# VH-VL binders against Probable pyruvoyl-dependent arginine decarboxylase (pdaD): the designs that were tried, part 5

Target 1, 139 residues: Probable pyruvoyl-dependent arginine decarboxylase (pdaD), of Prosthecochloris aestuarii (b4s6j7)
Amino acid sequence: SIFPPQCERISVEEGLKSLSPGEITFAVMARNSTNEHGRLIASSIGVALPADESVYGYLSEHHPYGQTEEQSGEYAEDLAATMLATTLGIEFDPNKDWDEREGIYKMSGKIINSFNITQSAEGQNGLWTTVIACAVLLP

## First folded at step 14 (VH-VL; from x6 with heavy chain G27Y S30T)

Design y2
Fold by ESMFold2, look of step 19:
Structure y2 (fold): chain C 139 residues (1-139), chain A 122 residues (1-122), chain B 106 residues (1-106)
Amino acid sequence: as target 1 above (139 residues)
Amino acid sequence: QVQLVQSGAEVKKPGSSVKVSCKASGYTFTRYTMHWVRQAPGQGLEWIGRIIPILGTAAYNQKFQGRATITADKSTSTAYMELSSLRSEDTAVYYCARDSYWLRSYYGMDVWGQGTLVTVSS
Amino acid sequence: QIQLTQSPSSLSASVGDRVTITCSASQDISYLAWYQQKPGKAPKAWIYKASSLESGVPSRFSGSGSGTDYTLTISSLQPEDFATYYCQQYNSYPYTFGGGTKVEIK
């Protein structure tokens, strides 16, 4: 998925002030579920934003098992940032770890920010547990 | 269920090549890195290299550079490791192992194949 | 490349004993894993990022350490714990393993 140009991240609180009841808008969702005791689940949306506000950014989705919130979120960020870096023609070594590649992407001057939206949980015996991460794009 | 199933044992002569396969199932093959590790009889573990299937790029332990070739076929969810110019000291069990992330390793190698014995003898 | 020195190379212990295995890195690292291997079987993921237990690993296992010095501890050894344990750094390529610690029944 692409992140529209001229957009920036705002808080849920600020966003809600901008919405009228009954408005239709676009949302990006990631969902994961388990009924297995002790199973870690997460749902993540990664976002990478280009420095040029007229260029589209990227969103990614990640629905892992056995990952912490931090791990899932970082993977989603990595995926979004790497897709954007590839589209922008940024040179990077795919064999480098994320920490090094993230630095290269940001030092390029073409990627200004990345972040993630993640929900996670650990399953409980016989109970369905569902995690959802959602980003809503305001008009 | 996540599993890695490797090709069967091989007996090879010195100077020849071997190609070991590793078929992945139960997960999205292109979202994870695939590593190759070997273990000589009675010895420890030695990392050979890895491939990132979505990028098609491989990296190698310098010890195996020039002799090892690691590839992946996304359409069959299968990774391959080919080792050429075989020597007696290449006799080992060869494992494929999945890394927990596509472009970031956090969990280490969380799922391993059953191993493929390669015996190099005259 | 980053060398891992694992100690001891082997040990003999009785059921119920507390067992400590060490792994020393030649440089500071942030990513270290432990694997359990039984004879004739593939290694099995056991501990990741030094201290986090893999799913299904008994709570008698623990990992600790940072920088260059890492430890795996079994608080009360059980019959199913007799195996070889390997540390492994996944901080940078080439990935490297410790020499292994074989835990045997006394």
Scores: ipSAE 0.006, ipTM 0.553, lowest interface PAE 12.3, mean pLDDT 83
Fold by ESMFold2, fold request of step 18:
Structure y2 (fold): chain C 139 residues (1-139), chain A 122 residues (1-122), chain B 106 residues (1-106)
Amino acid sequence: as target 1 above (139 residues)
Amino acid sequence: QVQLVQSGAEVKKPGSSVKVSCKASGYTFTRYTMHWVRQAPGQGLEWIGRIIPILGTAAYNQKFQGRATITADKSTSTAYMELSSLRSEDTAVYYCARDSYWLRSYYGMDVWGQGTLVTVSS
Amino acid sequence: QIQLTQSPSSLSASVGDRVTITCSASQDISYLAWYQQKPGKAPKAWIYKASSLESGVPSRFSGSGSGTDYTLTISSLQPEDFATYYCQQYNSYPYTFGGGTKVEIK
């Protein structure tokens, strides 16, 4: 997914002050569930913010099995940032580590920041466990 | 739940081509790199190449450059590997294997297909 | 390309023995995996990043090493550990495998 130019990350508390009951807005959600004992689940939203105020940003979603919170979060963040980098014509080597590629994206001057929102859990035998990560775009 | 199901065994003549399919299920196909690996009878493993489905880009072991073509069809969640100008040395079991990452491999190939035996004989 | 040399090519050991398999790279690497393959079956992911066990791998298995020298160790060999073990580098293209080590159990 993309999101409109000039969006800025705000806190949950600040965002809630801006919402009214019955208001319709855009959201990107990642959801994952399991009832298998010991199964790792995660849900992640990755976000990449462009430096140019006229350019759309990127959101990604990822909901894997068997990945840690850190693995899932990095995956989502990397995907969002790299898709934005591709759109902006930033050159990179697909086989380089995320840390190195992130540095290249930021030194280009075209990507300000990237981050992820991740929720994770481990399943219990016969009990459904669900994790959700969400990014809400305010009007 | 995550599965890679490959096409059936093939018997081919030297000089012909083979196209092996690998149908993915139980996960978002475009979010994971797909590798192809082969194993000649009684021998070890040999990496052929990979495709990054989201980018549509393939990379190959130079040994197979010019003969191997790796593609992906997002609409059917299916990866393909075609090997041309077959010779008897190409007799092997061909595997598709999913990387646990979408771009660069960090965590290895976590899910493997059942393998497809390709026999090249005159 | 990066060459991986496994040693030994095969071994035979008794249940309960400590088994060590080595994998030497032709240059420094940071990404090495191990796979277990039983006869007639596809390889199974076993260890990634040299030392991290895949889900479901028994704790008697361990991996270690850095740079050019890597090991897979089975602390107390069990009958179900009969298999061929392959190391694989995924540091740079082309990804390459070691020649394999067949573990035979008495």
Scores: ipSAE 0.421, ipTM 0.805, lowest interface PAE 3.0, mean pLDDT 89
Fold by ESMFold2 at other seeds, look of step 15:
Structure y2 (fold): chain C 139 residues (1-139), chain A 122 residues (1-122), chain B 106 residues (1-106)
Amino acid sequence: as target 1 above (139 residues)
Amino acid sequence: QVQLVQSGAEVKKPGSSVKVSCKASGYTFTRYTMHWVRQAPGQGLEWIGRIIPILGTAAYNQKFQGRATITADKSTSTAYMELSSLRSEDTAVYYCARDSYWLRSYYGMDVWGQGTLVTVSS
Amino acid sequence: QIQLTQSPSSLSASVGDRVTITCSASQDISYLAWYQQKPGKAPKAWIYKASSLESGVPSRFSGSGSGTDYTLTISSLQPEDFATYYCQQYNSYPYTFGGGTKVEIK
């Protein structure tokens, strides 16, 4: 997914001050569930923010089984940032590590920031466990 | 639950081509890199190449550059590997294997297809 | 192209033995995996990043090493461990495999 230009990350507290009850806004959600004992689950949203106010940012969703919180979050963030980098014509080597590619994207001056929002858990036998990650886009 | 199901065995003559399919299920096909690996009878493993479905880009072992074509059909969640100008040395079991990552490999190839035997004989 | 040399190419061992397989890379790498393969079956992911066990891999397996020298160790060999083990580098293209080490019961 893409999202409108000129967005930036703000705290939940700051965002709630900007909204009135009944306002309509966009939210993006990733969801994952398991009832398998010991199964790692995660839900991640990756976000990439362009520097150019005329350019849309990118969102990604990832909800894997068997990945740690760090693995899932990095996956989602990398995907969003690299999709934005591709759209912006930033040169990169697909086989370089995320840390190196992130540096290239930021040094380009075209991507201000990338981050992820991740929730994770480990399943318990006989119980359904669900994890949700959510991002709300404010006007 | 995650499965890779490959097309059936094939017998080919030298100089012809073969196209092996690999149908994925149980996961979001476009979010994981797909590799192709072959194994000649009684021999070790040889990486042919991979495709990143969300980017639509393939990379190849130079040994197969010009002969191998790796593609993906997102609508059917199916990857393909075509090998042209076949020789007897191309007789092997051909595997598709899913990477645990969407771009470069970090955690290895976690799911493998059952293999497709391609026999090249005159 | 990064060459991986596995040693030994085969070995015979008894249940309960400690087994060590080595894999030497022709240059420094940061990404090495191990696969287990039984006759007539596809390879199975076993170890990634040299030392991290895949899900379901018994703790008697361990991997170690960095740079050019890597080791797969089975602390107490079990009947189900008789297979061929391959190391694989995924540091740079083309990805390459070692020649394999066949572990046989004897």
Scores: ipSAE 0.486, ipTM 0.829, lowest interface PAE 2.6, mean pLDDT 89
Fold by ESMFold2 at other seeds, fold request of step 18:
Structure y2 (fold): chain C 139 residues (1-139), chain A 122 residues (1-122), chain B 106 residues (1-106)
Amino acid sequence: as target 1 above (139 residues)
Amino acid sequence: QVQLVQSGAEVKKPGSSVKVSCKASGYTFTRYTMHWVRQAPGQGLEWIGRIIPILGTAAYNQKFQGRATITADKSTSTAYMELSSLRSEDTAVYYCARDSYWLRSYYGMDVWGQGTLVTVSS
Amino acid sequence: QIQLTQSPSSLSASVGDRVTITCSASQDISYLAWYQQKPGKAPKAWIYKASSLESGVPSRFSGSGSGTDYTLTISSLQPEDFATYYCQQYNSYPYTFGGGTKVEIK
């Protein structure tokens, strides 16, 4: 998915003040569920923001089994940032670790930030557990 | 639920080519790197190469460079490995294996296909 | 390319025995996995990053090591553990596998 140009991240509280009941807006959602005891689940939204406000950024979603919150968030963030890097013509070595590649993307001067929104849980036997992460786009 | 189903066994003559398919289901095909690994009878495992489906880029073990072609069809969630100029030494079971990451491997190859026996004989 | 040497190539042990398999790399690596393969079946992911168990792997299995020297240990061998175990480096291309260690139950 695409992070629209001319947009910035705001807090949930600030965003809610800008909304009216019944408004329609675009959202990106990741959802995951399990009923298996001890199973790790996560839902992540990754975001990568370009330095040039007129250029689209990237949003990604990831909903793995067996990954920690940190692993799932890194996956989503890495994917969003690397897709943006590809779109912006930034060279990278696919075999380098995320930390090194993130540094290269930022040194390019074309990507200013990346982050993730992640919710995670561990399943309980016979009970459905669901985790959701969502990014909502406001005017 | 997550499955990799490979095409059936093949018998080939030396000098010919084989193309093995690997149909993925139960997960988002473009979010995971796909590897190809072979195992000659009574022998160990040998990595052939991999494709990153979201980027469409493949990398190969130098031993197979020029003979192996790894591709992916996103619309059918199917990966392919074609090996040309077959020799009797290429007789092996060929596996597709899903990486647990979308780019370089961090957590290993977590799901394997059932294997495809390719026999190269005169 | 990075060569992995497994030892022993085979072993026989009794149910309940402690079993240790070694894997030596030709250079320092940071990423090593173990796979279990039973006759007629595809390999199964068993351990990643030297010591992390894949989901569903019994706690009697453990992995350790760093640099060039790695081990897989089965603390109390069970009949279902009869298999061949392969180490694999995924540090750099080409990825390579050890020669395998066949574990037979006496």
Scores: ipSAE 0.433, ipTM 0.814, lowest interface PAE 2.8, mean pLDDT 89
Fold by ESMFold2, look of step 17:
Structure y2 (fold): chain C 139 residues (1-139), chain A 122 residues (1-122), chain B 106 residues (1-106)
Amino acid sequence: as target 1 above (139 residues)
Amino acid sequence: QVQLVQSGAEVKKPGSSVKVSCKASGYTFTRYTMHWVRQAPGQGLEWIGRIIPILGTAAYNQKFQGRATITADKSTSTAYMELSSLRSEDTAVYYCARDSYWLRSYYGMDVWGQGTLVTVSS
Amino acid sequence: QIQLTQSPSSLSASVGDRVTITCSASQDISYLAWYQQKPGKAPKAWIYKASSLESGVPSRFSGSGSGTDYTLTISSLQPEDFATYYCQQYNSYPYTFGGGTKVEIK
């Protein structure tokens, strides 16, 4: 998913103060469920913010089985950054070092920040366990 | 359950082509890189190339450049590797394997397909 | 391309022995993995980032090293550890594997 230019991250507390009852806004949600004992699940939203304020940012959704919270969150961030890089025309050289590839778009100054919102849980036998991560876009 | 299921064994004549499929399940196909690796009988492992499904871009070991074509079908969560102008030395087990896109979330090739034996004989 | 040289190419050891396998890179790298492979089976991811064990790998396995020199150590060899072990660099394309080290029972 894209999101409008010039968005910035704010706290949940500050965001709630800005919302009016009954207002409709956009939300992106990742969800995951399991009923298997010991099954590790996660739901992540990755966010990539462009340096160029006229460009849309990107949100990604990731809901894996068997990944840690850190793995899931970092993957979601990388996915969002990849989508933004594609929009910006940043090309990957397949023979470049993985560090050099990641550095190419970060050092270009075209992607300022990435972060994630992740929730995880471990399943309980015979019970459905659900995890949700959500990002809400304020006007 | 994360799983990669490959197409069955093939017997091919020299000069022909083979296309091996790798169907992914239990995870979001477009969120991982898919690699192809082969192993000739009694030999070690050799990286052929990989595809990044959301970009649609493939990269190849130069040894296979011009003969290998790696593609992905996002709608079926399936990766393909086609090798043309087959020779007897291409007889090998061909594996698909996934990994993450990025080094900070990279854990090696953590899930492998069962392998597809391709035999090239006259 | 980055060449990986494993030593030894094979070894015979008894249950309970400490076993050390080395992997030498032709240039400095930051990202190295190890795989275990048994006959007729796909490789299994074993160690990533040189020293981190994959889930389910017994604690008798360890990895270490940086730069050009990496090791895999089995502190007390068990019957189920007889396999071929491969190092693999994922520092740059083309990804390359070491030649393998076959660990056999005496």
Scores: ipSAE 0.012, ipTM 0.589, lowest interface PAE 8.5, mean pLDDT 83

Design y2
Fold by ESMFold2 at other seeds, fold request of step 18:
Structure y2 (fold): chain C 139 residues (1-139), chain A 122 residues (1-122), chain B 106 residues (1-106)
Amino acid sequence: as target 1 above (139 residues)
Amino acid sequence: QVQLVQSGAEVKKPGSSVKVSCKASGYTFTRYTMHWVRQAPGQGLEWIGRIIPILGTAAYNQKFQGRATITADKSTSTAYMELSSLRSEDTAVYYCARDSYWLRSYYGMDVWGQGTLVTVSS
Amino acid sequence: QIQLTQSPSSLSASVGDRVTITCSASQDISYLAWYQQKPGKAPKAWIYKASSLESGVPSRFSGSGSGTDYTLTISSLQPEDFATYYCQQYNSYPYTFGGGTKVEIK
């Protein structure tokens, strides 16, 4: 899912001050569940946020089995950057275009920042475990 | 359980084409680059090219540009490599291999398919 | 494109020997991997980023090097180490492999 230019990250508490009962807004949710003993699950929202404020960004969702919280979050960020490149028609290779020193993506000369929201857990036999990550766009 | 399963061996005549499939399971297919590598009998490894499934874009070793076509079907988690205008020197085992997505810790081509023998003879 | 020259092409050694395989690149690189391949089987990822062992690789294996010169070392050769070893650069496309080093037990 794309999101408009000029957006910034805010806390949940700050966001709630902007919402009224009955208000309609856009949300993206990642959800994952297991009842298998020892199964590692995660739910992640990845965000690709262009440094160029005139360009829209991208939100991704990822709900893997067998990944740590860090792995799931990094994958979600890579997915968001990859999907952003696709929607913009930009050449991008996630294996080559990550700048490890600066911690950013470079897409055909454009700088893309990223972050993620991730919840993870390990399943217990006979017990259902569910993890959710969510991002909400505010006006 | 991450696994790559390739189509079976093929015998082809010179001048024809072959299309090898590579079905992925146990991971998110679109998050990883898929490579194709071949090995002629008794010889070393040769990189043919790769595809980024989410983008649908392929890149090729210059040696195979114009003869190789690499594609991916996201709905079936399957990559394909087609080689045209076959010659006897194209006789080889063809492998698919997954590249790691861990940009902060590259593992190289961490999972390989079992290989597909393509024999080009009259 | 980046050429990798691997040496020797083959070697014979006894169990317990220290074995050294070299891989020279035609230009500086930052990303080099090693693969082990046994007859009739697909290559296995062995070492990545020149010196990091893949999971399950015995500690008798080590990798070193930077720039153009890279080395794979087996500190004490074991019977199960009989295989062909390939270096591979993943610094830039096209990815390229060394010619391989076949390790045989005397």
Scores: ipSAE 0.013, ipTM 0.599, lowest interface PAE 7.7, mean pLDDT 85
Fold by ESMFold2 at other seeds, fold request of step 18:
Structure y2 (fold): chain C 139 residues (1-139), chain A 122 residues (1-122), chain B 106 residues (1-106)
Amino acid sequence: as target 1 above (139 residues)
Amino acid sequence: QVQLVQSGAEVKKPGSSVKVSCKASGYTFTRYTMHWVRQAPGQGLEWIGRIIPILGTAAYNQKFQGRATITADKSTSTAYMELSSLRSEDTAVYYCARDSYWLRSYYGMDVWGQGTLVTVSS
Amino acid sequence: QIQLTQSPSSLSASVGDRVTITCSASQDISYLAWYQQKPGKAPKAWIYKASSLESGVPSRFSGSGSGTDYTLTISSLQPEDFATYYCQQYNSYPYTFGGGTKVEIK
C-alpha cells in the first residue's frame, strides 16, 4: 500500500547487493495460481510516486484470472496512481480512460511516475502453475 | 470461485420501497465495480447504476435518479440497491453484476448474481 | 443518452447456418459489448470492445464494427447458441442495452 518517502527505485542487480542472508525486510507481493488447463493468470504490483519526496506513494497488488499481462499491469498501475491522486486531492473523471487520466495526474505536478511489475502464465491441466510479482523494500 | 448471491424474491405494493442485497465472495470486494441491471418480464436489459466500492461513489441512470440508492458495505462484502416509490412497471428481475475492472468498465460485467424478482402489485 | 438499435428482433435458423446480428448506436462510441442470455438465466458476458471474445466463448462467434455500426456473427450455428443476444454500450453513462435479438434453432 505505501511507498515510503525519501525512497527511490533501484535495479534488481543493485538491490541484490544490499541483501544479506538472515536479514528481515518488507515486501509487497501478488501471487496467483491455477491447475485449470488454458486459464490465464497474472500477478501485478502497481507503483505510483509523488513529486514531493516527503509524501508517501502507493503500491497496489492485483492477481486476476482471464487477463493478459498488459491488462493486469495496467489495472495495478491505474489503481495505485488513482488512489495516490485521490489522497493528493487531484480531481479526475472516473469515466475517462487510464491513458487520459495518467496524463492529468502527471500534468498536476503532484505525481511524477507510475509503473507496474507483472508476471503472467497459462495453466496446464493437473499441474499447479503459480506466478508471483514482488516489490522488496530495502533497508 | 467468484460468486454473487442475491436476496430472495419480493412482492411489494405500489408506493413502497424495496432493498435488494448482493453478497460477494471469492474475490476482493473493493477491487471491482458493482453494477445493477434489471429486466422486466419479456423485456430487455436496463442499467440502473453502479458503485465503485473503493471510492464509495455511486452513479445512476437518470431514469432512476431520485428513486434508486446504491450502497456497499465493505465489512460484509455486500452491495445494496434500494428503489423507492414503486410502481407496477418496476416489476422485474434485478441483477447485480461485477465489473471486471475497479473503475470504469473496460472488459464487461463478468459475473452476475442469480437475480431477484420484485413484483409490484396491489 | 445513447440509443442502441438491434436488428433483427428475432430470427430462426438451422444448425450450421451463418447468423448475423447488427447493433446501431445513435452516435459514435468506442466501447460496445455483447451478452448472451438463455431463458431463465442471468446474462453472460460474451464479447467486449466490439471484437474481443470473453473467456470460454467459442471461436465460431465474432464481433466487428466501429463508430455507430456493430455486428455479432455466428459462423456455424449450434444448438447451444439458442439464446437472446444483447449489445451494450459502456462508452458513457447511462450504460444502455439494445432491445435484444432472439435466436431460435429450428
Scores: ipSAE 0.477, ipTM 0.821, lowest interface PAE 2.5, mean pLDDT 90

